VH-VL binders against Cytochrome c oxidase assembly factor 8 (COA8). Designs and how they scored, part 14

Target 1, 167 residues: Cytochrome c oxidase assembly factor 8 (COA8), of Homo sapiens (Human) (q96il0)
Amino acid sequence: APERGAERRDTAPSGVSRFCPPRKSCHDWIGPPDKYSNLRPVHFYIPENESPLEQKLRKLRQETQEWNQQFWANQNLTFSKEKEEFIHSRLKTKGLGLRTESGQKATLNAEEMADFYKEFLSKNFQKHMYYNRDWYKRNFAITFFMGKVALERIWNKLKQKQKKRSN

## First folded at step 12 (VH-VL)

Design ob3 (from oa1 with heavy chain D54E, light chain F99I)
Fold by ESMFold2, fold request of step 13:
Structure ob3 (fold): chain C 167 residues (1-167), chain A 124 residues (1-124), chain B 112 residues (1-112)
Amino acid sequence: as target 1 above (167 residues)
Amino acid sequence: EVQLVQSGAEVKKPGESLKISCKGSGYRFTEYWLGWVRQMPGKGLEWMGDIYPEDSDTTYSEKFKVQVTISADKSISTAYLQWSSLKASDTAMYYCARQGWHYDESGPFGFDYWGQGTLVTVSS
Amino acid sequence: DIVMTQTPLSLSVTPGQPASISCRSSQSLLHSDEKTYLHWYLQKPGQSPQLLIYKVSNRFSGVPDRFSGSGSGTDFTLKISRVEAEDVGVYYCSQSEHIPYTFGQGTKVEIK
């Protein structure tokens, strides 16, 4: 289950982490977990000799990463907001304040929180089903283009090796 | 940006061994032939051989085949030229150079990027 | 081995005037892919060689359009439409069709 969230919640940001790779990087770079989605973004290297097929693959990966980051940033925000609203509502129903006598944030027990988790999953069932279908479609396309790029690179190697014919 | 950075100048005695390096950056190192070119003092250019780092496929000029060994370590994007026993006649500038190609063009270019050179001086 | 013969071996030109360097190979440089693997390099004083022209007539990235290459079979020419001070150095033709790859003797270009 999610750990206790921050008291103030911001809207989900667009795009990936603001992490910048080293200026001399010649490879894809995995950044730190994004603040909102908790996913590690890939910072893609663009080689000087990038084919249209390689560019297509890179753009598909970038778009899929942004889509995935945005989905989970939004879900995490919604989850946190609805969790706090549920706790607040249930505490009010029980006639309890939002804070204990020690000043700590009042909470619900594990069984009571299970009701929230069930309700949240049920409410979001269709959205997560569509996400899963879209996720599979995107990853199938990426895998397909990865295969095409791999074949293109083999072809380029063979052309270079074949050119190097001499007695 | 494509760069080839070679190891520093060497002063050696006849009979000593030597291994000089060429580190590639800014491109997919394993996808290009990397050649070694000698320039004797005050003379022109001589191709010594090359290597395809992905599988260490190596080609030598017959003139140099017995005299030097070309190798690469693809994990650190580095190629090597080495002698087991230097001679005074090995005194020269040695360049590494990448054989360029482009996905959109038929056939490779010549050597499109060159290292800064490694001066090897062999004297008693 | 393929012998690459350059003429002249030395050339002194007035700034702004044209220059022409010839290169002849002892054997055809035409490959089975119908491309001709003849290249031109410039080595400026104290520097590494740099590619100017590849496969007879193609200017490499960043090379000024005053440089042009032509030729076929075994006879090739590099032309500089107007020589500038930065163009001084030694020019080499080179072939990459036959192992070993070979270079011409070089043509030293100086400003008069």
Scores: ipSAE 0.600, ipTM 0.829, lowest interface PAE 1.2, mean pLDDT 86
Fold by ESMFold2, look of step 12:
Structure ob3 (fold): chain C 167 residues (1-167), chain A 124 residues (1-124), chain B 112 residues (1-112)
Amino acid sequence: as target 1 above (167 residues)
Amino acid sequence: EVQLVQSGAEVKKPGESLKISCKGSGYRFTEYWLGWVRQMPGKGLEWMGDIYPEDSDTTYSEKFKVQVTISADKSISTAYLQWSSLKASDTAMYYCARQGWHYDESGPFGFDYWGQGTLVTVSS
Amino acid sequence: DIVMTQTPLSLSVTPGQPASISCRSSQSLLHSDEKTYLHWYLQKPGQSPQLLIYKVSNRFSGVPDRFSGSGSGTDFTLKISRVEAEDVGVYYCSQSEHIPYTFGQGTKVEIK
């Protein structure tokens, strides 16, 4: 009879958090930074007694997190890709290799990179302006629903206490 | 999954102190009254009192008010039932139970989830 | 204290037949919100109590529809349309309108 083997390491798709909240948790959890977006994902608790308002807030927060993760993952990828292409192009124009003699990735100095940063800023100006607008809209909506949920929870507490203290 | 897990059985002598626990999981512990119910051997159920863990608002049955202390530590989702001086007549099964409610109801459902019970035996 | 009186105290039922348990309170259990705070529990042998019916007639989640509750004011009834082996145990009515909360003395249901 063969013996049981050692546990395998698990892998996850790119852009997906590997953090899992503790079993039987009754709280939202903030996981480690996502590899691609550098944002910490929130793992939302679904209460056993979740109201429609609580569900709306949770879904809005989930959707906003997904939107934000996607935006920054894409922007980080675009920045990295275009930076490498710029460096590659300028090194090739100078007749230099992509690696130094020691095998390290060849780079440009800060003055040489200034043209890249200016060009990248120009290309992405409008995109970031729309991102900022949408970010504020989403955060206002979330704050509004947080207020409604807070009032609902106060009301539910009062219902329980009023019934018990009916005199 | 809503669970209430109580501390294990106790065998004690008259005059000793005791504190038994009830740990809630799978729900927002601070948003529900948590009650204690006694069942003496071969007898029915008796409500002893309860606590609202969010602010430790506590209600006692007058029968039990001077015999026990009900408390909670909301940071670990745990409620307690405590005697300073046990009597042989305290021999019983003690249950914790959650006072159920729903956002869509005007009042609670009674005790919807119960712990497994803690048997306390007090004898010389 | 509100006294909850159950009848009968013991009930022996042929499998598959109906059963009925009465509960009477010493005072009205009707609250100012127009709801009546009477509940029914089953304690199976060796187990903790479990909620069956809340506020007179509402079945708790997972409770079979062969269980039904009725009544008003001070007189209440639990009915089991077809008693099964898993229904054996002690049934308690309970009130949560007045402090202290109180239980009936229990009705032991067994299969004959």
Scores: ipSAE 0.571, ipTM 0.818, lowest interface PAE 1.4, mean pLDDT 86
Fold by OpenDDE, fold request of step 13:
Structure ob3 (fold): chain C 167 residues (1-167), chain A 124 residues (1-124), chain B 112 residues (1-112)
Amino acid sequence: as target 1 above (167 residues)
Amino acid sequence: EVQLVQSGAEVKKPGESLKISCKGSGYRFTEYWLGWVRQMPGKGLEWMGDIYPEDSDTTYSEKFKVQVTISADKSISTAYLQWSSLKASDTAMYYCARQGWHYDESGPFGFDYWGQGTLVTVSS
Amino acid sequence: DIVMTQTPLSLSVTPGQPASISCRSSQSLLHSDEKTYLHWYLQKPGQSPQLLIYKVSNRFSGVPDRFSGSGSGTDFTLKISRVEAEDVGVYYCSQSEHIPYTFGQGTKVEIK
C-alpha cells in the first residue's frame, strides 16, 4: 500500500511583527496588520509595578492574541489556496486558459464565485463553530480578570490613602 | 525612568490668576497619587494637597483648600496647580511629587519622585 | 495636625564622622497595619527634595548604605555612619499616617 505522503499542511509561519514600540512608552501599541492573518497585533506594556493579577490578565490577552493570529493566518492561507484551486478547476472545465488574451489572470463571474464561498463556508462550518466557542471562552476569561484587576486597583488606591483625622 | 517635569518660573502681580503644570512620564500616571508641596523662600516643606489622576479624587490641606485648585488631565499625564487670585504671600517654590507604592507592600512609601520645582514670584 | 519636631536644626560635621538627626512626632505614627509611616528626605542645595528612607528604616533605591533610619511610635532617628561632602543639605522627616501630611522643620547639615 503506497504510503500516502502526509500532505504538509502549510502552517502559516508565526510572523513575529517586527514592530517595536518606543522603549520609553508606558502604553500599549498597535502594530501594522500581519501579512497572513491581516490582524493588527497589540504590543502590551509591562509596568514595573505589575501585580500578579495584572500579569495573568496580560498573559491571557497575549495567548488569546496569538491563538487568534494563528487561526486566521491558517484560515486565510487555506481560503486562498482553495479559491485558486476552484478557479483553476472551473476555468479548465470551461475550456478557458488561466490567462486572457490580454495577458490578465482569468477570473470567474460573481455567480460562480458565490458557489465557491457557499461551499467553503459549508466545508468549514464546524471549524468556525469551534473557533467561535473558544473565542467566547477566552474573552469571558479575559473580561473576568479585567474585573478582578479593576477591583484590585480600587483596593490599591484605598491602601495608599490614609484617613483624614476628624478633628 | 520615572520623571516629573514642571512648567517654568512665573512672575505675576497680586490679583492675577496662575496655573502651573507637572507632567509625569515613565510610569502609570493614573495609578499614583500626585502631591503638591510648597516651599517658601528659606523655609521648610508644606504639603498642599494631592490628586489621584484616574478619577480626579483630590485631597487638600485645610490651609490651602480655598487658596488653590488641584486638577489633572490623565490623557496627557499632567497635573495642575491653580490660583484664581495670587497674593504676595504666594511667592514660593512649588514642587509636584509622586507618592510611591508597591502592590505587595502596605501603604505609601512617601514621595519617591519629585519635579524640579516651579518658582512663583508675586510682586506689585 | 501632626507636628514633626527635628533636633538639632543645624549640624556641622567633619567629613568621615558620623551624624545623627532626631525626629519626634506629636502622635504615634503606627498604623493599624503595623507599619509606621515616617519618611526622611534630603534637599541638597539648589535641588528638589529626594527620598532617603521610607517607613522608618527602608532605604530608597540608590541611597547609600551609610544612611540608616530607626525608631518607633513617636521617636525616630536618621543616622549617617560616615558623612561625605555630597551629604550637605537640609534633611526633613515627614509623616504620611494622617492627612494633612506634615514635615519637620528641617535639619541643615554642613561640613566643618
Scores: ipSAE 0.790, ipTM 0.920, lowest interface PAE 0.6, mean pLDDT 92
Fold by OpenDDE, fold request of step 13:
Structure ob3 (fold): chain C 167 residues (1-167), chain A 124 residues (1-124), chain B 112 residues (1-112)
Amino acid sequence: as target 1 above (167 residues)
Amino acid sequence: EVQLVQSGAEVKKPGESLKISCKGSGYRFTEYWLGWVRQMPGKGLEWMGDIYPEDSDTTYSEKFKVQVTISADKSISTAYLQWSSLKASDTAMYYCARQGWHYDESGPFGFDYWGQGTLVTVSS
Amino acid sequence: DIVMTQTPLSLSVTPGQPASISCRSSQSLLHSDEKTYLHWYLQKPGQSPQLLIYKVSNRFSGVPDRFSGSGSGTDFTLKISRVEAEDVGVYYCSQSEHIPYTFGQGTKVEIK
């Protein structure tokens, strides 16, 4: 029985951005672009007096960020792989080597690459549709909780001020 | 960590203006009342007033209402106490202090964090 | 203004012995929310005041369990079960129920 070689799914390593915001910062920070996803991670501030609603919002934002990072890291890897395969296949069909006489990596013209992009987009259309749907769903949820947190903050402010006025 | 850092000691003459500062860090500066407390040499503590930095809502003790102005710049998490004209009687230690609160608790906890104090000396 | 009266104004305590400070307010510090807005502060020599007890009996974070607060209405007590050398300073009761916020005269605690 031939040992089915486990295709090592080259999952993009979760490149934990080594960016650490200043310890005394009371703000969200934007890190450098991730090397795989090319997305800039947000480092969320955790307040000392974080409410349950604020915590829930933060967690939703974090989960959404991680989801987005993973999606684009995988998509970029797939894109790069398929692009390279396409280039190699087309060069081979043309009877061209992978390197030019000058030793440079052989490239396809813009028209040939346009065909690749069209094919890639067509092939991944459904995947992008699901991504967009889920992106909106997540962002609507985040926006909803942002509204709740905003109301909670207003309420807390009013409560503190009311106490001062009643005296 | 929550920290309040005040400006350094001041030596002034009577009639001079003065503005001292208190910078908050390690917390949401706009969501806490920040008070000023005077301590005259060898005396007790006197609340002067406070400010809510988000909207600059300010409350004064009647004793200090005409004597000082409390303000805040939320962009740099800094509160201020200022005099237009200092008197010798203004010689004191001035503390900024945060009025603490928690979501799970009703009402404030008093002044939970204090600055290191600013000594103001007014002498001829 | 609410007058906060502390007794005694000075206290000399032997290390390891208990201490008690009384604070009386001229008006009730009970709010409509059923909370009492009396607080205790310690000012150690050459330092800023620090919160010890908030709302009569709640220890602030990092405050040792040897400190306890009690009382109701207008009469309040701070107790130190076993005084340590680090407890030297001036203790203030304070009210935040009525504006202006007011402090007691302070009680100076010294070690014998």
Scores: ipSAE 0.777, ipTM 0.906, lowest interface PAE 0.7, mean pLDDT 92

Design ob3 (from oa1 with heavy chain D54E, light chain F99I)
Fold by ESMFold2, fold request of step 13:
Structure ob3 (fold): chain C 167 residues (1-167), chain A 124 residues (1-124), chain B 112 residues (1-112)
Amino acid sequence: as target 1 above (167 residues)
Amino acid sequence: EVQLVQSGAEVKKPGESLKISCKGSGYRFTEYWLGWVRQMPGKGLEWMGDIYPEDSDTTYSEKFKVQVTISADKSISTAYLQWSSLKASDTAMYYCARQGWHYDESGPFGFDYWGQGTLVTVSS
Amino acid sequence: DIVMTQTPLSLSVTPGQPASISCRSSQSLLHSDEKTYLHWYLQKPGQSPQLLIYKVSNRFSGVPDRFSGSGSGTDFTLKISRVEAEDVGVYYCSQSEHIPYTFGQGTKVEIK
């Protein structure tokens, strides 16, 4: 969580892919990492005979995925933006330019960058605490509905078998 | 979209074995009975038997019980109809068909989706 | 085995006119769940059968309003309110209450 959001620069892979599950697939699919969040999206299968419970579970999983991807995309962006702003601010205070004589971006030394990392983690502590709370809350709900769907599927099987065997 | 795709037409001689297939897609294959229906040339439809792929529970019409074997491989969503020794009287079109149901309705629909058929010709 | 008897076995219908097909079973098709397992199929020339009506009177998805089913006990009827060229083929009734499942002999519907 903090490690992925705080200490990582996100670089887009060259050539963003458009993953598409095989046609007529009856399964959820895990796609390649998203360019901005670095999370692997699940491409949810919508069965032809989807019950209201199955729909609720699928939508809850979709909403949780979107929420999670948005959180990490925003955190990665914020980390990158605040890092550059911190560097620019410290270089400005020193009276230095944004680029070296060779044209490369000017940077700060390891001690100065450690100040940024400390400040970023401290500043975002409460946000990550709320994220963790909401993550557990959402995953508990998902697990609960997964159990209800499993029981529903067992019941549907039993109904079909009883009809056949009672004839 | 629900589809049942059957193996291609077969021309055989009496006494030969044969296994024809039916591959289901677009639905949860293991949750539906899948039946086999014979149609002799110029004749009506005859139910041969069915299988529940989740556990391979099979039911046979007594007419066909010793003549054919019904099986399934749920890992590839495929059901099979198999003869150990074909007879000229086995010349027919063979269909697979799914017994439909809906979570919101009591009881199944009969055969809601059918394969394209496999023509089996047995002649010497 | 349950015998399913269709009448007539052949129909020739002027386009736009109604058609009616009767199906009689040798035993009741009523199950203990209070549903009657009588179904209707159409096999168009050169095609697989397709479900029209399930459990006596329920139209399957995508089946036009002009098709309707009725009946109870052992006597059942399929009605086509206005026959169209695409309705040509053989109509079968079927039961799925008693093993083995059985079909009627078929009713061939043609346009004249």
Scores: ipSAE 0.583, ipTM 0.816, lowest interface PAE 1.3, mean pLDDT 86
Fold by OpenDDE, look of step 12:
Structure ob3 (fold): chain C 167 residues (1-167), chain A 124 residues (1-124), chain B 112 residues (1-112)
Amino acid sequence: as target 1 above (167 residues)
Amino acid sequence: EVQLVQSGAEVKKPGESLKISCKGSGYRFTEYWLGWVRQMPGKGLEWMGDIYPEDSDTTYSEKFKVQVTISADKSISTAYLQWSSLKASDTAMYYCARQGWHYDESGPFGFDYWGQGTLVTVSS
Amino acid sequence: DIVMTQTPLSLSVTPGQPASISCRSSQSLLHSDEKTYLHWYLQKPGQSPQLLIYKVSNRFSGVPDRFSGSGSGTDFTLKISRVEAEDVGVYYCSQSEHIPYTFGQGTKVEIK
């Protein structure tokens, strides 16, 4: 019995954006769009006097960013693959070659491609629903921690100022 | 590395206005009180006032409250000390200094980092 | 205003010998948080002041172990266990408990 070669699921390489901000920067930096996800990565600043709450917020933002990058990298890869398969299948059905007489890659018309997009969206509808749900959950958590950090900063300022009022 | 870099030495006449600057780098500029300290020639240190750059909350010594204005531009991490009308008695070294703090400490550490100073000379 | 009184105002020390500077505040520097907001600074000749000790006894980063601070309430002491040539300058005590922040007169430390 021929061993069915395990189809290596071409997982999009986790392209950690090699964007390195200047060493002396005290701010978050936005990198160029990632080649796979097409999302701009953020390089988060790590302050010397980072509180545990600030650290938790930073980690949550980083994890959410990585999650989002992976999702869209995989989604874009899947989309590209399925698009190519669709084009090949339709051309074959039409009795057309994969190349035009001029040697260019044969393409489908806009109407035929509209069918692909509709089918692709329908097929991936549940996946997108779960993504959206998780996206909102993560962003809600981030926003909540941002609020906490903001309160902490106010409190830290007030602690420093309270010493000024004792006269 | 935390650094405070002040503007260069100034030579002015009585009655002139002056604004000197202090630029912070290597830290979160908006989250630390920045003070100004005067040192007259051959004399001790005098706290003039301070500012919290995030919201420009400012405190003055009563001695300096009418004499100077402290301000900050958080967009460029710079604090300012300004006189509307200089006097000969304003001749001094002026230092900016950061009031240090840590999130796990109950209060400030005093002035943990200092600028190099700005010498202001007011002469007729 | 809180008056900070340093003694002596001048000190000449032989290298390797100990030095001691006293600082007295006109009011207690003990805060309601049970911390005392007295600090020590050194201004070396031709330089900006630098923080040595904060809150009575805590050495600032990079400050040698030969420096120590002690005291409570209104009476404070800075000690140098073995004075080195690099320790020459003017030492200031300072309080940050009350506005305005105030400094002592300074103690000039010289090498014999």
Scores: ipSAE 0.751, ipTM 0.893, lowest interface PAE 0.7, mean pLDDT 91

